# VHH binders against Homocysteine S-methyltransferase 2 (SAM4): the designs that were tried, part 20

Target 1, 325 residues: Homocysteine S-methyltransferase 2 (SAM4), of Saccharomyces cerevisiae (q08985)
Amino acid sequence: MARLPLKQFLADNPKKVLVLDGGQGTELENRGIKVANPVWSTIPFISESFWSDESSANRKIVKEMFNDFLNAGAEILMTTTYQTSYKSVSENTPIRTLSEYNNLLNRIVDFSRNCIGEDKYLIGCIGPWGAHICREFTGDYGAEPENIDFYQYFKPQLENFNKNDKLDLIGFETIPNIHELKAILSWDESILSRPFYIGLSVHEHGVLRDGTTMEEIAQVIKDLGDKINPNFSFLGINCVSFNQSPDILESLHQALPNMALLAYPNSGEVYDTEKKIWLPNSDKLNSWDTVVKQYISSGARIIGGCCRTSPKDIQEISAAVKKYT
Key: E = the ipSAE of ESMFold2; O = the ipSAE of OpenDDE; V2 = 0.75 times the mean of E and O plus 0.25 times the DockQ between their complexes.

## First folded at step 7 (VHH; framework vhh_lunsekimig_d3)

Design c1 (from t6 with R27F V98R; at its last look DockQ between E and O 0.01; V2 from the best seeds 0.00; counts 0 for: pae E 11.4 > 2, placed apart)
Fold by ESMFold2, look of step 7:
Structure c1 (fold): chain B 325 residues (1-325), chain A 121 residues (1-121)
Amino acid sequence: as target 1 above (325 residues)
Amino acid sequence: EVQLVESGGGVVQPGGSLRLSCAASGFTFSSYALYWYRQAAGIERELIASITSGGSTYYVDSVKGRFTISRDNSENTMYLQMNSLRAEDTGLYYCAAREYYGSWEYTYDYWGQGTLVTVSS
């Protein structure tokens, strides 16, 4: 069965919550693809052998990752394009021209759609400006962040994704800075012609990474009112502490009760710097069951996982969504 | 090797002031977020203030308005100006630095050895 357009599906099913996939970058690393580089998890797609060699190990690994998330219950999945801006790719890979870049994006989207089939939803994932300088977790965009030309940074990827009918939603992930948020919210339908969401990168004490409060963010959105691009479909949080994420999402819900929300937090492990391993957090107060229940109560329509979340985590999320919807 | 060396601790009366320094070497100071932690006897270290590489600051409520964190990238030094000191401010004060890379969200935490602040009447 062919899928309904995402907007129509959600309108027809007002209580439905879609299960999103998990941490693609960390999953690829766990499966042997070294992702610590300027294009992050996009690295396997850069090599022509990925596309031309039917026996490519990397091709098999990426396909298996998508299949594992699907089998875990994911209903909406992301392209592996978090750090795939034209600037990041053209400066750090052999793919230099806009034509080559557009071909790369088209191939990634086609590959992702082939992996998930026609009955699942696909997000065109776009990381923040800060990703190309590794500042998405601090929100520190320098002395004059208001002078950054965010549109020119995003333009090649946006123009490609706007035209790609295999995508159902564009996702601006991990937005850590109020000036970047304001820039995205200022773009009209000529710039953003497809449904999109904005995922906020929030510090564990409940503010955007640059220090902006959730109240301030809500006020920015309220001040825009009816001028907001009608394609703006969801606001949410990602790259956020597991334990604090339900309260953060609820604060957005209370400030913006008519906004459709989404959430995909990091896993709750703690890194042991001495042993250089990830450990369970013994002081963890929440499970996926309790967190998902709270997200649904706060009006979330898409729930998944971010860094370090595995297909097992998505299976737990899927089970909780079924239980509470 | 990375080194963080605190100085400026001492004994002070309630209501007094101290300025702590954290001198750093062995890494690109200007690109790191920097932190002050406090450890009172018998409890775990607690974050009290932080400053991003771009200069944005955060303070916990118990020190807000009394303490000021700052950094001087030309001297590779972070400071904590502590005013209106109280008995509950007594403890070991540690500086820390964190490096982030990619979307992994794990850090290399570098710690100083601590400098003792005693607020006693």
Scores: ipSAE 0.000, ipTM 0.166, lowest interface PAE 11.4, mean pLDDT 84
Fold by OpenDDE, look of step 7:
Structure c1 (fold): chain B 325 residues (1-325), chain A 121 residues (1-121)
Amino acid sequence: as target 1 above (325 residues)
Amino acid sequence: EVQLVESGGGVVQPGGSLRLSCAASGFTFSSYALYWYRQAAGIERELIASITSGGSTYYVDSVKGRFTISRDNSENTMYLQMNSLRAEDTGLYYCAAREYYGSWEYTYDYWGQGTLVTVSS
């Protein structure tokens, strides 16, 4: 057996912290692929030439990206499917049927698995509902967020990922809204049959992007009690401020001391949602060494990087993890 | 108006060095990823190096170890130090600026006019 089931592995190794990959979009962009599109980093996979031509430039780029993160020390990696909902794909690409969509997802997962090997863990990445309307950093889902049918949005991708044995974990990334969080947490094993985690989109002030506090989030989870999906494996933060991420994670740890956590913050740059550009942050206060140490102290079991992080950052994270575990 | 102006190109012998500059104006320079492309005669334009707003760099294999991309945000200038130049490095070199995660629908690149680099004996 090439790898233990993730849950078993972590149970058998209670001090183990897995190193997650970094900003895939960043690396693809850095390497010439325009990821600022409706399907984000999925864009290279939309082209049939990606699959039909082994010499495809984009194919090489994606392979190299995975390889570089692996070389940097990543032990768990993601599919590039953050903005790959059926809605987004069918509305913005030539892929118009569920069959074609499923084929796309299968291909992406297969390709990703082949890139990382059988010994590494693979996350099926799912962006938030708000991503398709650019609201993952505001949490503003309109006047009636409670009426949004989140399941219908996620259903095609979830059904596909649930059946894919090449995936070890499903990741709901960058969830910015409490209604969406509640929806996800309400799904039983018939809907979410594979281990999954939820990454929260948290403001630098330590609240969910919609204003919800970590304590409130914790209470939602506590209220579920035994009704919570047993596959709910991790809670954490992603695409958050580098500087504030340790305190944010600690707040979750305090509220949910028995919850396995994860953290993969941004590099320290700040995204301007209005200008849709990344701004340098001259106030980066901490090193990865310091931040990782704090994450570990707060119960993080998976640590990586998000936007604007590179293999270099992952290398530093990996070194820090080794140092403190 | 966004402007990118390349300079530093010229004729150099194999093994020589050149330093290209790209002077930028008309936008928040520090917020953009920057790229060097080159185009040889009869060949499609190719990416050779990039640097993100955060300073992360990328190089194609053919220039690794020989070229260094850098940026000075205080001067709104990007550089490409080219060492150990080869004949195959001959081409028109372009700088480009890209909005990182700009439009959810479209990404626009700003381009310079290019500077010619000729490596010949």
Scores: ipSAE 0.009, ipTM 0.281, lowest interface PAE 8.1, mean pLDDT 91
ESMFold2 (binder alone), look of step 7: mean pLDDT 80; pTM 0.794

Design c2 (from t6 with S56Y Y106S; at its last look DockQ between E and O 0.01; V2 from the best seeds 0.00; counts 0 for: pae E 11.6 > 2, grease 26.7 > 24.2, placed apart)
Fold by ESMFold2, look of step 7:
Structure c2 (fold): chain B 325 residues (1-325), chain A 121 residues (1-121)
Amino acid sequence: as target 1 above (325 residues)
Amino acid sequence: EVQLVESGGGVVQPGGSLRLSCAASGRTFSSYALYWYRQAAGIERELIASITSGGYTYYVDSVKGRFTISRDNSENTMYLQMNSLRAEDTGLYYCAAVEYYGSWESTYDYWGQGTLVTVSS
């Protein structure tokens, strides 16, 4: 009844591709939770009424979101913790102490696990340092990014997630900067003792948001060789252009052919700056069927959606995975 | 809405120097990441340099040590100082900018029209 450890499951099933859920933050906003704040999609969990009031509208919305992604075919899902670093939470919410913070994270993980059941995989999601400063889409970490103490920033969340048996994988999402990538890759098993992945934020023209090429990223990984933390399980791309994402993932595959990959792009909608809304992209060049087929051929083992991907998008992804695996 | 205009291109001998400018109108650049791309005849546009709002720079290996990107936010202008020019540097040079909308909103690329650099003796 209990699920196999994720790495063992994928090793035992070499053609299996897991369907990941979609864009939780934008989905919550579409359902009436205002997520534009310093902790993003974590905001409903900050209120004690979420936990204590059985009639909480926000609790119902979040539970329904998880159920809708499950019904759409998601097999691995994320905690709603993209922007929940200790620094972001303690500076911007009434949750101030490490004890309060650990309680928050434990409650979020427990809630998420209860929503998805014991049969599905759960990712403990960690956004980049850039999310704290709202720069994950440029990779602009200022004048001396090599001097940022990334470990101290992540430590409280990492220590909590490392101990939580309800999580199956830790995900460092939307990494836009080579110095942050190098920092994460430098952490040994004493710091990062659970399976983890790194998702890159890539400009549509095929470079990391800070300008680093996919070849340079691959070279960093190759240079580490056997020194790399053995818990590093997947490399991939997320929060990237729908139309360009197959070419980006293929370039990673060509440079690192033995690396297990993952991908969860944005939906490809276009922001209308006058109306302040997202609109369908009239120049849509690909379907989910086409994109998923290409991801599978590039060695992706986990495929889902990021910003603006709905349960309907996940249903299309699931159908394509079934078709091509 | 945002318009980028490159200038400063021209014909120069190998070993010479040029300074390109990219001026913005319509909005300020101060929070943008800024990029220079180059396109030689018959090939795709390639990134050559970038600069963050805080001034952190990146260069591809082929231009490192020869080119310097800089920005002046008070003039809404980015620059590319190109020294020790080589024939291989010949091409159209484009500037690009990425505007932030928020931590989870996608950004749009803004592109200039390009300025031609020809390195020939």
Scores: ipSAE 0.000, ipTM 0.183, lowest interface PAE 11.6, mean pLDDT 83
Fold by OpenDDE, look of step 7:
Structure c2 (fold): chain B 325 residues (1-325), chain A 121 residues (1-121)
Amino acid sequence: as target 1 above (325 residues)
Amino acid sequence: EVQLVESGGGVVQPGGSLRLSCAASGRTFSSYALYWYRQAAGIERELIASITSGGYTYYVDSVKGRFTISRDNSENTMYLQMNSLRAEDTGLYYCAAVEYYGSWESTYDYWGQGTLVTVSS
């Protein structure tokens, strides 16, 4: 076998912490791909030339990105499908049918798997509902968030990913709203049939972007009891403040001590939702070594980087993980 | 809209140095990722360096250790310090800007007119 099922692997290796990749969008941007678009880092895959021309510049860039994260020590990596909902794709690209959409996703997953190899784990990345309206950092889903049909939004991508055995894990990233979280957690195995995790979009103040506390989140999970989807594998935080991420993760650990956690914070820059820019943060106080150590102590089983992190950051994370596991 | 104007190009001997500037006008480029491209005669334009809105830099291998990209948001200007110049560095150098994490409405690059760099003995 090229790799054990992720669940089995982690069970057989209770001290193992997997190193996740870093900011894919950041790397693509650095390398000349315009990621500031409605489908974000999926944009290179929209062009037919990406698939028809092996010498495509964008194809090379994406391959190199994966390679650099692999070389940095990443053991689990993501598809570049954060903003690749059917809604986003169909509204903003020439891909207008479900069939074409499925083909796109299949191609992306295949390409990603080919880039990382059979011995590495692959996450099917799914951004939050709010991402399509740029609200993953505010959690403001309007006056009636309870009336949002989250499942319909996720359904096309989710159905595709559920069927794809090249994926090891489905990642609901950057969830900023309690109603969305509840929706995802309400889905049974018939809807969500593959192992999955939920990354929370948490404010520097330690609450979900919509104001929900970690304790409240924990209570939601506790209330589900044995009704919770058995495929729910990890809870954690992503695209959060580097400085506050350890305390935030610890708060989750305290509330849910038996939950496997994950963390991949931002590099330390702060996103300004009003200006829609990343701002340098001169107040980065901790090293990756310190932060990773804290994550591990808080029950993290997957650690990586999110926005603005680079292969260099992943190297540091990898080194720290090796040091403390 | 962002307008970009390159300057600082010229003729220099191998081993020499030049500093290119890319001045932006019309709008602050603080939210933009900025890029330096170059195009040699008969060769396709190539990316050589980039700097994100957050200040993260990228270099192609051929210029690593020799070129330094930087930005001054207060002056709305990007720079490329080029040291240890080689004949193969000869070309027209372009700056480009792309909004990063900005409005979904903007997916286009802005380009300057270019500044010529000639490395010759």
Scores: ipSAE 0.010, ipTM 0.276, lowest interface PAE 9.2, mean pLDDT 90
ESMFold2 (binder alone), look of step 7: mean pLDDT 78; pTM 0.770

Design c3 (from q5 with S27F W53S; at its last look DockQ between E and O 0.41; V2 from the best seeds 0.00; counts 0 for: pae E 11.1 > 2)
Fold by ESMFold2, look of step 7:
Structure c3 (fold): chain B 325 residues (1-325), chain A 119 residues (1-119)
Amino acid sequence: as target 1 above (325 residues)
Amino acid sequence: EVQLVESGGGVVQPGGSLRLSCAASGFTFSEYALYWYRQAAGIERELIATITSGGYTYYVDSVKGRFTISRDNSENTMYLQMNSLRAEDTGLYYCAARTYSWGDEYDYWGQGTLVTVSS
């Protein structure tokens, strides 16, 4: 209400590109929250002390993370729910029933909305099926991925997010597998009644993690035509190689020139396997300024960062968006 | 140097059992998701089982109910208990590890241990 519906806002402002926040999981870890667990970056919300203790260190850390991204220029931000499926939560935490699960999601969304205010857009973040078994970067869902009941896996989270008016967009991010993509694209308005996007997990050589080409993905979308849920609002790439991401997004643009796109790549750091540290990118060819300019040329409407991207990275993205729009 | 070393392979009769081990060194084992892959001759490696740092497990249908993946973080070792072995289980078994980090590949692979199911 205090903000226009996201799709209307972007239609009314055709040159506007929204700056998305950065890598919440990495940011929380760098601030002292241990995120290596089955619910990933959702872990601080599982503890009742987060909610009941005004002096909670974790509560302060999460609030400061949201504020730092806002101060960096983020205009659309995500709930910290990458790995918050009912299966992940109910099997790995004391939160077991659907009622308890819905309460958890409601509290996370309310907390996130309170942190960012009423004038910013909020994405209900949903990670891929593969994330709960750490396969989002291979796309290898086993021998019979067509037999996975993706809908039943996502259903409790989707039902909650569909009803929550504090969310502006549902985001299926880091989708690495063509069967999961096809499942999401098959869901009609009774399943997905809110605007949503799909973010693809793409190998640096330009294929989905399972090997599917960008042209094959575009063809799936074109073949569905009018059967696609009208709430499907954006297609994009996330958690993808910084250096290759502009070419990958351009290939989607060429194949689907009328699709609104989004992009949030990993940072451009290079991992030193001997020292076990991240180093500055040794290649001279790309900066956030260069990458953002190319994304805008490819029709991106939402641009941010994924793994290892900090508020400083978002400041650079915000500056580049302002410069080129 | 990071290493993953599989052991426990061998020749076994149909219906028999084997327990594979994957000993890890050179990284913080408890933070990694762990995987078993199988490769039959002339075929691509196939994922057969996964165990996350928090203990969640996944199995492909062909081994579900017969194989059990487990981990012992104090010994930096992952296991695969294989029961009711069949001829089609013959192959080279690899372990792999990946952190929950925002990386894009499996971090480490073992060299493999051979399992032969033959009478």
Scores: ipSAE 0.005, ipTM 0.315, lowest interface PAE 11.1, mean pLDDT 86
Fold by OpenDDE, look of step 7:
Structure c3 (fold): chain B 325 residues (1-325), chain A 119 residues (1-119)
Amino acid sequence: as target 1 above (325 residues)
Amino acid sequence: EVQLVESGGGVVQPGGSLRLSCAASGFTFSEYALYWYRQAAGIERELIATITSGGYTYYVDSVKGRFTISRDNSENTMYLQMNSLRAEDTGLYYCAARTYSWGDEYDYWGQGTLVTVSS
């Protein structure tokens, strides 16, 4: 049976919390794919051999990744297209035309859908504008962020995703800047014609990476009122501190009590910038059980993991979700 | 070991031109976004130009139309062509390379090259 539209499914099941997948890039890296490149986890799809050779090692790895997250309990999964803007792809790969770019995106979405099946939900993943200049964790978009043409950056990918009926949700991930957020929220149904969510890149101090407070963000949304895109489905946090994520999400919930939220934090590991390795975080204060419970209490409808999270983490998340819903 | 070495700084009269270079080694140059910063005496370091791994350029208003950032991946070198120099352009110019690794930014810095614009 074909899956219900996501909006309908969630409406029909008001207590349902969907389990999201985890760190795709992390898994690919662990499995031998070098994701440290300009297009990150999209890199295996850039090679024609990925598509022409069914025995491709990278093809197998990607399939296995999806399978492992599915087996872990993921009910909604993402395309590996975080850093797959037309700008990034055309400037950093042999793909140079919009036609070729669209073909790439179509192939990725098709492949992803085939991996997860028809009964699972698929997110079209879109990284922030700042990702192409490595600013998604600083929110520093320069001296005049208000003058950035965000739409032109997103347009090729958005137009593609809007037309793809294999996608259930478009995800703007790791948004670190209020001007970018405002831009996205200003787009009407002609620009964003599919359900979408916005994941915020939030500092451990509970503010957007550019310094904007959750209250300010909430006010922006409130001020939009009926002008807000009806497809705006979720607001939440991703790629944030594990320890601080519950409080951050709660702050959003308090400010926007009727907003469906989502959360997929990092694993809690600490990146050593000198050694360029992730280290266990001895200061991890909470378990997934505790954190998930808090997320649910704060109105989260989608919960998963981000950087450094594994299928094991998703299993724990899944177990917790089942326990508390 | 990652190294960034700036060169090309010097003394120039107002209206003059300089070309700065940043030679990089010890990392995959083509995978990094690159930046030029400058720091005037007694002032905080400021970002003035960016070039993405694919060559997309970004400038602050104060240098737009005068400065051009570029990169040669085959030579692992970034450049800053500075035209129509002004006294306020005086400062130590730094090259930076940035990469991203799942939740954190990684920045490499050069030691800087001095640009003095004086009549």
Scores: ipSAE 0.024, ipTM 0.264, lowest interface PAE 6.7, mean pLDDT 91
ESMFold2 (binder alone), look of step 7: mean pLDDT 81; pTM 0.806

Design c4 (from q5 with W53S S101Y; at its last fold request DockQ between E and O 0.47; V2 from the best seeds 0.00; counts 0 for: pae E 5.3 > 2, grease 25 > 24.2)
Fold by OpenDDE, fold request of step 17:
Structure c4 (fold): chain B 325 residues (1-325), chain A 119 residues (1-119)
Amino acid sequence: as target 1 above (325 residues)
Amino acid sequence: EVQLVESGGGVVQPGGSLRLSCAASGSTFSEYALYWYRQAAGIERELIATITSGGYTYYVDSVKGRFTISRDNSENTMYLQMNSLRAEDTGLYYCAARTYYWGDEYDYWGQGTLVTVSS
């Protein structure tokens, strides 16, 4: 049976909270794929052998990653296309034409859909403009960020995703700059014709990476009024500190009480640069149970994990969601 | 851990040129995005140039067209060619190597090299 459109499903189930997958890149890396490259988790799909060889190790790894998140309770999952802009791909891979690029995206989406099945929701993942220059965590887009043609950057990937009916949601992840946010929100239905969400890249102290406050963000949205794209479905936070994420999300909820929110924080682990290993965070204040409860109370409709979160984390999230919905 | 050492700074007249170098230790130089920062007296450190691991370059407007950032992975060295230098370019120049640890950025810094543009 075909899944209901996401918007309809959530409208028909006002208490439903969807469980998102976790750290895909982390899982791929842990499983042997070197994602530390210019196109990140796109890398396995760049090789033709991924598509031509059913025995491809990378193919198996990606499938297993999806399966593990599904088994953990994920109901909505992402394509691994965070760093799959045309700019990034064309400058850092053998793919040099728009046609080849579109074929790549189509294959990725198709493969992802096949992995998760028809009853699960699929997000077309899009990283921020700053991702290709490693600015998604600083929000520093230079002296004149307002003059950046963000649409030109996003256009190839966005146009592809808009046409792909296998996608249920387009995700602009880890947006760190207010000018980029404004640009995205300025696009009408001719540009953004599918449901989409915006994940904000937020500091631990609760502001956008460029220093913009949640209140300012809220004001931008409020100022749009009826001009806002009707496909704008969710606002939220991703790749954010686990401990601070509940308060941050609540601040958004207070500023925008009628906005459906989403949250998928990092695991909270600490990287030891000397030992080059991830260590448990002794300062982890909350459990997933507590955090999920708080997210729900703040209007979250999609909850998952970001960097370093595992299927185990998603399982805990899923359990908590069931408990409180 | 990556150790960075800047060199090439000095005194130059307005309109002159300098070439800065940043030598990195380690075997994973190619994995890092690299940056040039500068800090003028009494002013906050500012990012002026970026080169990604893939070789993409980005400049702030104040140096665009005058400065060129480049890298040689075989030599573990990053460069900043500075042309048409101005008095306002005076400052301590730092190189940085950034690595991403799944949600956290970590920057390695050099000690800096002084550039003085004066008539």
Scores: ipSAE 0.048, ipTM 0.410, lowest interface PAE 3.4, mean pLDDT 91
Fold by ESMFold2, look of step 7:
Structure c4 (fold): chain B 325 residues (1-325), chain A 119 residues (1-119)
Amino acid sequence: as target 1 above (325 residues)
Amino acid sequence: EVQLVESGGGVVQPGGSLRLSCAASGSTFSEYALYWYRQAAGIERELIATITSGGYTYYVDSVKGRFTISRDNSENTMYLQMNSLRAEDTGLYYCAARTYYWGDEYDYWGQGTLVTVSS
């Protein structure tokens, strides 16, 4: 392993901000892989031909995506595993047993590591419980979300990722619900033995998708205090409005000034309510340069893009990070 | 883009049954996660049942064992079979749909169908 452990690297380089990759699922779709399905962007890995066929078009597309993000300046990248829970995979694909599932995860991590090399950091991406029912953007888990056994849902993926030394960080992305957040924060080192972060899914009005305020989230973290798993390395926001994201991250910073933060918002595309499609933003008052500058001042250590962010977006992020650090 | 229309609501005695339907047009259901929500007077609209494109179902505790969500992709229709109805099940029932895209954050909604459970 040529790279320092991520926590050590950031401690040794207190001004460093790592550039994260962009929206892998939307990039794969832009490149011809149909990702609208219950396992989202994991779909190309399900077929054995992806792994065995030298001429696999899907294999080439995924490799090129990783390479394009690397060339754009990404320094930390994600496995393509947002909707790759055991439940999602076993219920929606021919991969049914835990043994088959573990083989799938191992292959995805190995493939991703081979694409990015040994000098870049790799996040084991885990989507929220709500992802398997597409409720991550509402946070609505029903009336009694405290009764959901989040640990049992995540356990197969967590156990696999905890022991895979090709990963540098586990990322719980797009967490939209306070009860799921509390569950993750309650897991000790026997459950989460690797560095991890939590990315919050935040409504444009500045609250978690389920309506919980950033101040309430900060209070949960403060109340736990020394009980928090020491592997908890970053808190942040993802899949959040581009224009609102600097203020949202600053709100977390004000409430938790000593917390290392991260941010990767959606692109600045504007929804056309008449055509019901996403269009380029003709008003560029907020640019990546401006947004990244604000993120850095709010204490962000990892900055990238989420939905509909391309390698071109990451190139702009990388340039802004270099300029302001 | 999908358009949703609910039907099958009505008045029923406690302990009775109703079957709700949600028909889609403009797009096929096969690529969507589908949902039933209910809204009682003075209460926020609540998720009660989900069915994914792959057929996985999720129910909140208050309806589990009494309600069954199902889908027929060939007829572009989703159903909610409601058994052992209780007074607290009274409300407007909405169907909703959502794609499996990271970049598509918008739900599609029907207009609702009224269910009244009363003696």
Scores: ipSAE 0.354, ipTM 0.704, lowest interface PAE 3.2, mean pLDDT 88
ESMFold2 (binder alone), look of step 7: mean pLDDT 81; pTM 0.796
OpenDDE, look of step 7: ipSAE 0.019; ipTM 0.287
ESMFold2, look of step 9: ipSAE 0.000; ipTM 0.206
ESMFold2 (binder alone), look of step 9: mean pLDDT 80; pTM 0.795
OpenDDE, look of step 9: ipSAE 0.030; ipTM 0.336
ESMFold2, fold request of step 17: ipSAE 0.000, 0.000, 0.157; ipTM 0.204, 0.198, 0.585
ESMFold2 (binder alone), fold request of step 17: mean pLDDT 80, 80, 80; pTM 0.790, 0.790, 0.787
OpenDDE, fold request of step 17: ipSAE 0.046, 0.020; ipTM 0.372, 0.308

